# VHH binders against F-box/kelch-repeat protein At1g67480: the designs that were tried, part 7

Target 1, 376 residues: F-box/kelch-repeat protein At1g67480, of Arabidopsis thaliana (Mouse-ear cress) (q9cag8)
Amino acid sequence: MQAFALSGKKRIVNHGMCFSKGNLDLGSRLSENFMDDPLIPGLPDDVAKQCLALVPRARFPSMGSVCKKWRFVVQSKEFITVRRLAGMLEEWLYVLTMNAGGKDNRWEVMDCLGQKLSSLPPMPGPAKTGFKVVVVDGKLLVIAGCCMINGSLVASADVYQYDTCLNSWSRLADLEVARYDFACAEVNGHVYVVGGHGVDGESLSSAEVYDPETCTWTFIESLRRPRWGCFASAFNGKLYVMGGRSNFTIGNSKLLDVYNTQCGSWHGSKNGLTMVTAHVEVGKKLFCIDWKNHRKMSVFNAEDETWEVVALPLSGSSRAGFQFGKLSGKLLLFSSQEETGQCTLLYDPDASPGTQWKTSEIKLSGSCVCSVTITA
Short names: E, the ipSAE of ESMFold2; O, the ipSAE of OpenDDE; V2, 0.75 times the mean of E and O plus 0.25 times the DockQ between their complexes.

## First folded at step 1 (VHH)

Design s2 (framework vhh_surovatamig_d1)
Fold by ESMFold2-Fast, scan of step 1:
Structure s2 (fold): chain B 376 residues (1-376), chain A 123 residues (1-123)
Amino acid sequence: as target 1 above (376 residues)
Amino acid sequence: EVQLVESGGGLVQPGGSLRLSCAASGFTFSSYAMSWVRQAPGKGLEWVATISGSGGSTDYVDSVKGRFTISRDNAKKSLYLQMNSLRAEDTAVYYCARGLYYDSSGYEPFDYRGQGTLVTVSS
């Protein structure tokens, strides 16, 4: 109705939240001063937040339905900090699975012990591939990708957010450049997207950063060379981009591009990997499975910039499809094999040599597409 | 509109040779790397070979190295696959694909592909 509500984003600065156009019907008074009313009558707000922090995470959607002020508290990154100090943080694993027919995709949720909890509401928008998922401020972002429209492959700029505390999806600001098969990682509370394929399938060198406080994407310095199929990890305020290829060159690119978020510049080396099927960061290590060789795991240590190799246990065919999960500081390896079906292995990097791998009781309903861990 | 039209498939004896061709239209052919991918009966898509936009770089799946040669003619907007020393396991429908196609799973192909051309290697 109001022109500013139809064309602009609404922002709540004290809670670090804003909404893109299309999500503006979340109440008529987003500019209300919430400071005058206590969270809990008779208590200072800091003490009230400490009391709310003791509530189990599964009750957060119910807490959010009590009033707008409680809703904003449970969605805030500050509330995660209060829960951490109270020793109440809960780590949940979110896995996107696909049935054997390839068309029934669903998000499965499980707790820190691997017990299945629930499935997410359906993702908005058309079904896409080549998208990336990332967690920032306790929220799951599903970014970009591509879909087939009228017989043509179309790159998307759409960004969707899942709020684990409210069990709901919302739409964020679109990317400046539609892309798929790009690199994505969170660095110091900001989300970076780098490279990929653009609208005409061209290799991209452009990069963008998302600021949750402003709810905006901004271009950063482009890569020295375009790349797609690349992947990213974050260590010590820096973005590490490895792998991928260009439409003009064929892989043997062990190029590692490192972006320093403080000075805003790229630096390169040749200490990276080529294309990988799966990657995950645990602590200060990056675990990778090479796309061409699924029998080994390559591990990058960001502290000394060294690589090591860890053998993968095989159960069935010599060519298993693998995807990673992360839970309780340990790696989960989801595999799908012709002979054995779905199985999950657990890798404990802190266990004694020769005892790092064990079978996990976690069993997915289908093949793993991707996974994220959300602590709230 | 992007169009890729394959030709040159057929029945050949083990140890024989065959040359596949692909005619491209609807895009700037010289600006894209091109690939050949195949699908054997009852199997998923398998990437076979890739050539850079300039033709200066090529890559192959290990099982065809030394037997298959990918090439292109940018003036004619054509892609080729010369297949020598053919084996029964090379029997498949061969597709011309735009770009560097990596997805061999068959679930979600990221390529523009033609209709395919059938290659049968049988005695």
Scores: ipSAE 0.000, ipTM 0.214, lowest interface PAE 13.7, mean pLDDT 78

Design s3 (framework vhh_surovatamig_d1)
Fold by ESMFold2-Fast, scan of step 1:
Structure s3 (fold): chain B 376 residues (1-376), chain A 122 residues (1-122)
Amino acid sequence: as target 1 above (376 residues)
Amino acid sequence: EVQLVESGGGLVQPGGSLRLSCAASGFTFSDYWMSWVRQAPGKGLEWVATINSGGSEKDYVDSVKGRFTISRDNAKKSLYLQMNSLRAEDTAVYYCATEYSPGFDLGSYDYRGQGTLVTVSS
């Protein structure tokens, strides 16, 4: 069979980002409103946007409720640029926490000082595991995953978007292939998903890219070998896929699969890392926690593709659940042990040797499932 | 339905030996990496040993290297842990587990059994 323009994906109308039938009429109406109704009376719109950019981020949902034109401005990528030029960008940390027993997952929001803000509205859809989260255009995407139905894992293709400026969820186009435990990263404004487990629990080599402009998923060149439990990071217009397992190799793979988004091709090397329990990108470096009992950080430098090792200050033989956060160019390590409870460490990669680790006053209300930072 | 059933635990004196067994069913055992994980009373989970799908690659937590041996029999769908020179610190409930993601974060285990208790005491 042939893929064609319609591909079976439904477009979602989301404040001018994606349009179904009738988009021409909506576009004409927006153009007339732009001319007839200035953003702020008495000011050119570019000057008005500069004025709006000075408003604290916490006010964006209220600002978006003033009128259609302000809502459009607040949601735009261009507004993030205006705020950056004004020195008004705010970095917020979003942490998905799980209560004892694993039954209540909630998104918590913190400012750049770790002060708690409001929680997100509940995520739509059934509770899932093996899903991935990514940020694109200041929006949080929660992609795919699986749920347990009648003792069987059921893979999902569902995609949900949280708009941090409007404090609301919406549904995006489904993946072409339902998957869980796959690799996911944003590269140059597009979201890539690679590998994982499919509907029958099979290992996948297929990969897809999401274009926010067209609101569609498109297949890209598949991996040379299927893999699951892998993760991805993005550097210099390339997608780096590491970790996981393959049915074609014994055990976990050190294979590093790199996708060049410009030429649309994969290349592979053995310079990857297996047995990674947590990862985070800070600057041009990828920080990974090794699976083994003597936990250490393995740090990948994307500029020269070299690895270095950083010792963890943690002692003891009990394995904790570890997850990363990123805030203000520093790394947060969330840990949960039965004896010690919730603990957060802060790592400053720019601090002098021996002083990089500090205890953070940030305390999560539960175990960290995952985290993202969103700058707007 | 996936099941992992551990056996072979019991009371043993320091310096003694035990052999743990895990019987797997409901999945293709030969395709999975398998691990032994333990939990001492009042403590968190600790990874002990791992073995690849074919049995050729093995890894251990440092405290048990040279004392414990992990092995598997894919034809019998069984995983084993031979424990020698047991110490009081080895007292724990031992679990047979599969892992889909490397590591000890939430969701790192596909499946885990009910456990078998090992008590090392004089």
Scores: ipSAE 0.000, ipTM 0.187, lowest interface PAE 13.4, mean pLDDT 78

Design s4 (framework vhh_surovatamig_d1)
Fold by ESMFold2-Fast, scan of step 1:
Structure s4 (fold): chain B 376 residues (1-376), chain A 122 residues (1-122)
Amino acid sequence: as target 1 above (376 residues)
Amino acid sequence: EVQLVESGGGLVQPGGSLRLSCAASGFTFSNYAMSWVRQAPGKGLEWVATIKQSGSETDYVDSVKGRFTISRDNAKKSLYLQMNSLRAEDTAVYYCAADWGSTYYLEGFDYRGQGTLVTVSS
């Protein structure tokens, strides 16, 4: 009921004043003058915010339910800044898992020690594939994708946001162009989407950027060549797009397309990877699992644009499904095999050579579809 | 221009069989290696099988070896996938693809259209 009600009110959130009306308590906006009342009686608002910042993150939804003014504070990016200055930031791992039996997709959340905290409320809208997830300003975005309607794939432009401080979903502005199997990354507080398949399954060269402050998508310069099944990573104010192919005779097998966000232009090289099944960014490096070489990681160093290879410590002969996670500056490798089931490996890039891999105690309830880390 | 049209998908019970077809036009079909790739619900693209230009060499992903057979008819400009002993995990949209470039299967693939849906059970 709550997920359906939130979905029905998503249009209120999608316009410039995303917080000015509560999704479930519209009446409080009309009667309460929250701007004039102190956050905590007897304290200046700056001191009150410092006090609120000391509260453990797990209590943020409860804090947000106290009143409209506390809800506004808790969900603001300025509150993340106050918590950072207070040394109170908490890093949580969010994993989208698929149950072995029911194909029930759930977001599970774990703390920095891998202890399970909760599951997210159901995401509004129809179930999709080929979507992308990204984190911006402490919020999880689930972008676009496709669904099967009457035997054909239908591309979506829908964008949903999960606010970890309110434990709630809302809908953001739709993409200008519906797409799936596209590249997506956050660069300096903005979200970029590039390429993919469009409405008729055509290969796309168009690209868009989302500004959380204006709540709008804007086109940027298109790729010189269309590509889908590609992925993106961000380094030093630049967007790196690798992998994928086209629906035309032109293959994009080794192309690396780099967008400079300062000058607004693309340049390319042949120093990319072809088919990548999983990727994650840690520091100045991009870690990839190549489709052809699933027992090895290819590691890209963005500072000098060089590649190295790291072996995976996996036994057995069966092909494993792989997904990456990131927690406390270390890589998590989620693996699922028929015989061994779900296991999690930890890779510490800063450990001594030969000691970088360890078994993690993190146990997922199902196969990992994707994961993100949110700090708040 | 270049077109590939997949057909033959449908609903089938576990242990059943289906034969997929792909009709090619707009290029010299006999000069290109051809592949089948699939995308299961909630999964990424998976290469399934490849056949070389003359039909003399074939290759398959391990999970379908002994169950699936790829073939081609250069005179009819057609590609086929005979699927036997179907399992629930074979449920996917199946695409045919022409290999315009590198010999390493997924490099230089061209996918056309929306594919053909294969549903195994329920």
Scores: ipSAE 0.000, ipTM 0.167, lowest interface PAE 14.0, mean pLDDT 77

Design s5 (framework vhh_surovatamig_d1; at its last look DockQ between E and O 0.55; V2 from the best seeds 0.00; counts 0 for: pae O 6.3 > 2)
Fold by ESMFold2-Fast, scan of step 1:
Structure s5 (fold): chain B 376 residues (1-376), chain A 121 residues (1-121)
Amino acid sequence: as target 1 above (376 residues)
Amino acid sequence: EVQLVESGGGLVQPGGSLRLSCAASGFTFSTYWMSWVRQAPGKGLEWVATISQSGSEKDYVDSVKGRFTISRDNAKKSLYLQMNSLRAEDTAVYYCARESYFGSGTYLDYRGQGTLVTVSS
């Protein structure tokens, strides 16, 4: 038989920069561009990366402006590993706040002590609701949602990435299916989106996974039943989806849909929650504020799939809006009440009974829409 | 400005009936899921019932299933709660609430001032 040459097609990903090698000439140009000069004159590149890793995180945008090679290093997932080994990782809290009119949204940034840092630059694209946020490889993704166009709600497939090291936004590949009010979580370095409302407001059963290495969305097995307004959490390589409703199902369901990322299949149970106001993962537990009862927190233990209840230290009859944050292994509960105003509570699950809840010094500029913690 | 105004509360005997109404203004009522929530004396807020945009889907807390009926009239921009076979434990301030799905979950973004329902002999 005739000998056949193998094409050396390889996709290279660098956290929002995705390109393919089509031929040897392009491959050679890329190597020459990144390897011609040392990162720091007189030092091997591995030693230079160790030196760069010792710089405080707040200086990363300045470092990225020095040259293309430093920019490439600072935005890489390898750099996070080098910083971890150097003991230099910093945990920052990002909170999206909304004013009383619901029209102005802005990102607030805080360090591991809750001290306010600079705000994010404006996110590109039209203002949206029903979007989801997630962190993968030290990057913040803002996914999909809907906007009002000519008096109609229009579902979006747009995906934006915020690079905390460069303090800049970029656009990633769009979802295959435009959606809003869907479930979203990161599992083992991949981002999953499940369900939601589609272009005509229809309930969706489709699900997609984003691979940062290939910069692509691909479909996974669909849910057995469409659902929207649901939420997701990740434990032990599995995606847990609960809550929400369906246009094809009468009434709310305690349905828990679990996706096993290893075998690629869904399994269902009735051990979920019907409605939650807020949720957050800490360790191997999922903390939820029950939408029906604002005086309790329901805690899911993913190891044995059991629920426990924790009382909320809240009084009064005021309207309450709740969202969670996570910082230094502890829960932050952001609350906006008519009587109390804006307040932040801190929950330490490892504290002695009766001392787990404390008032936090963190003061938000408005109501919390969502929050993420980014370590870099 | 978004406004929700409840009415129809009052004193009623056990086993009696009341119909609560909520008049909405300042937003496109037909595009929102709506809920009734209540607060008994000395207790927290408890969700009672929810209705979809078109009224095609309804859900209730177990304690009121078969006794309460949620409904809406999008042309009149009004939400209703028909309460039958009332019990002493139904005594509460009842609030009309607008649902929003934002960020990580569902929440009530606007609530009225409430209407008091007292079930007593």
Scores: ipSAE 0.010, ipTM 0.342, lowest interface PAE 10.0, mean pLDDT 79
Fold by OpenDDE, look of step 6:
Structure s5 (fold): chain B 376 residues (1-376), chain A 121 residues (1-121)
Amino acid sequence: as target 1 above (376 residues)
Amino acid sequence: EVQLVESGGGLVQPGGSLRLSCAASGFTFSTYWMSWVRQAPGKGLEWVATISQSGSEKDYVDSVKGRFTISRDNAKKSLYLQMNSLRAEDTAVYYCARESYFGSGTYLDYRGQGTLVTVSS
C-alpha cells in the first residue's frame, strides 16, 4: 500500500496588485475649452498673471480653488518667473520632523522670519527612511527610500510631489530602480538620483534622471563603482557626488564623482568627503557634517574647490547630531537629538569672524529629519 | 534598549593577533550595517571597518587593509573583527557601532563601551 505523498504545491497566488497606472495626465487633459476663457475677465492673460503674482504666497491654495485656469497658472513654473520679475518671491523653509517616539513624521513650514505657517497635509505612502528630498520648479519631491517589512528593509521606487502653491501631494512616476540611501540633486531643472542600496540591499551604480516636462525617469551613465550613503550637490550645471561608501574602495573613500550633464559622462576626483550625516548648499558653498566628527563642519567652496573646517559652537561632550537647513542665505543647524533641546543654531557665512554663530528663534516640534527651502 | 558589548581586547605584541567580538541586543541585528571604530589615545574617533546586513559587502580603512577582517553572525547577533599583524599604531579603544539612516545621511547611531587593544613590545 504505497502511500502517495501528495506534494500539495501551495500555489502562492501572487496577487499582482495591479497598481493601475493612474495616468495623472493632469497636464495633458487641460480641456482646450477652459484655456480659451480669459484668466481674469477684461484683462489680457499676461496682465492677469501679473495681478495674480502680487498675491501673497499663503493665499495660493485659495487662488488655485477659484477655477481650473487659475489652478493651472498658480502651479506653473511660469508663475514663479512672473513672481520673480514682480519681486514677490517668498522663501519658505520646509522641515520634516520626527516625534520622540519616531513614529510620527510631520512637515512643518516656516516663513523667512521663522514663523510657523500651516502644516502640510500628511505625506502619502508608508513611513520611510533613506529617502531623499529635492526641490524642482518650486515643488518638493520625496524620492524612494525604504521601510521595514517583516524584519527586512524594502526599497521603494515611489516618488511623491508636494505642490507648495496648491498645498497638495501627488504621486509622480516611479524610479526605474527602487533604492534607498542614494544621492540626489536638482541640476538645471532635472532631478538626478545616483547609487544607493537596491531591493536586496546591494550597492547600486545606476543613476537616473527625472524630466519634469516629460514626467519620466531615464537611466544615465552608471557610476564606475557602486556607491551608497553618498550625497549630491550641483555646481555650475554639474552633478557632484560625494561621501558614502563603495565595496570597491577600501577605507574612507574621498572619491568625488562628477557628472557633466552636457556630455553625459562621469569623471572622478579624490577631493571628496567621507560619509556625511548632513549637508546643505548655501550659495556657492557646500556645508557638510562628517560622521567622524560632529563638532565641526566641512565647507566646500565651489569657486576655488577648496575645503575649510568650521568648528561648531558646541559645549560639552554631547554627541549631538545635526541636520541642516537654510533660510535667507544663512545656515540652520537643527539638533537631531532630544537631549540637546530644540535649540536651532544659525551660521551666517557673511558675518564677521567670530560673530558667525547665533541662536535662532526657530523651534521645531521634533527632531529634524530633513529640510528644504522653497522659493515661490 | 539597543546594546552593543565589545570584548576580546587586550595586550598583544607587535605582529600579534586579536579577535574582537561584539554582542548586539535590543534591535534586529540582521537589518543593520555594522561598523568597527577606534579611538587612539589623544586622537579622534576613526572608522575601521564596516559590513553589510548579509555580510556580502565589507569595507576597511586603508591602514588596516589586508590585516583586519570584519565578519558577522546574524543568528548570534554578533559582530567580529579579526586583527592580524597588529602594529603599535593600532593601539586604541575599539567600538562596535550600528549604522543607521537619518535624513540625507548614514551615521553611527549606537556604539558600545569599547574594548581596549594595546599593541606593545
Scores: ipSAE 0.020, ipTM 0.382, lowest interface PAE 6.3, mean pLDDT 83
Fold by ESMFold2, look of step 2:
Structure s5 (fold): chain B 376 residues (1-376), chain A 121 residues (1-121)
Amino acid sequence: as target 1 above (376 residues)
Amino acid sequence: EVQLVESGGGLVQPGGSLRLSCAASGFTFSTYWMSWVRQAPGKGLEWVATISQSGSEKDYVDSVKGRFTISRDNAKKSLYLQMNSLRAEDTAVYYCARESYFGSGTYLDYRGQGTLVTVSS
């Protein structure tokens, strides 16, 4: 047996026996690999997985506590595929909120109807800022960031994974380069991080990719110029990096850096946005609020790489701030709760003009820092 | 922790000049890009100018280019805005802002009460 370690979890690979053990009998099977035992005695494992796929997502942590084999199945890519074919996938909204004073963050979780669900266990380690979140294989990754030490920001390389099926955190391999305020996105099952600030606050041009199958980070081609305060979006196998600053930019240039994952190279253009206060991907489109004019959304169409504008139905405020969420293919707009009468709005980009905006009853307990949607 | 205190506003005639100041404390000022933003009566927030950590790079909204100059003094933890050839449309409360990159985007973090600039004949 050969095992691979991943942040305190082990994977055990069978030798590929030419016959199957059809029954679980714990008295006679004590020295066997747990992957040889049937999921449910008396059922082929294919049938057992189909039965387990019918269980509501909220019960997955209980299923994972039954035994090691159930835990492995619940965590597997195969299980999410079986649930998709059975029509049992559930979409949940995860919103990171900041409490009064901005000292602690808390994950709030809702289903696709906006009903509140259980909160996440506390994130491991000390409180940090400037980290990024991404979803890969139905799991939430919280990547790097920084914390204050003696009045200075100190970059971290830590990576943590929240397993939505088991409701637990684990640690993944560290980044090669500690960073904060960097760009991050998933492309075809891999996680990319680009730029940011490193230890001692230096501006970074380096980029790395995480392969969940090998559980390793490796460098990719660096940006030509350092970039920080940027974000990334993925479309059609490419990583689009825009927003933020570079050491070699005078003013607010519309620099767009695009990494083609197939050929491993960067291409730059002036087809980006300067500074973006909020963004979200819905379908093949990227929706952005430019901090210079927050009365409109700039919308990037990835198919032809063109921009268009959509008006926001909001009034101004002295301290207005907006953040996006996504739910069921629609855009959520969270606003500062300092103004009376302002509610979370929902935008359906596929609805007819004049009917695209409506009020959502979603109510957060604090200021939205970021959000993700996870389907499992 | 973070504190930004604006000063230097006042009443001025069109074509006049003012110099705004911002005193910063509670953070490492020299490591942040800083901005001035403004809010005219009854209107939304508008970005005015931005300056890099060292002061070597500056940018301005088109309506103020050639009239306003942003500067900083990292030793004094201070940000400045020299406003010349003032116009009635420059009337606003001006805020000093720190650029912050947290969560999904770039934020202009303005915390003070601002300083009122009124340009009228």
Scores: ipSAE 0.168, ipTM 0.580, lowest interface PAE 5.0, mean pLDDT 80
ESMFold2 (binder alone), look of step 2: mean pLDDT 86; pTM 0.872
OpenDDE, look of step 2: ipSAE 0.008; ipTM 0.327
ESMFold2, look of step 5: ipSAE 0.106; ipTM 0.544
ESMFold2 (binder alone), look of step 5: mean pLDDT 86; pTM 0.871
OpenDDE, look of step 5: ipSAE 0.018; ipTM 0.392
ESMFold2, look of step 6: ipSAE 0.089; ipTM 0.499
ESMFold2 (binder alone), look of step 6: mean pLDDT 85; pTM 0.854

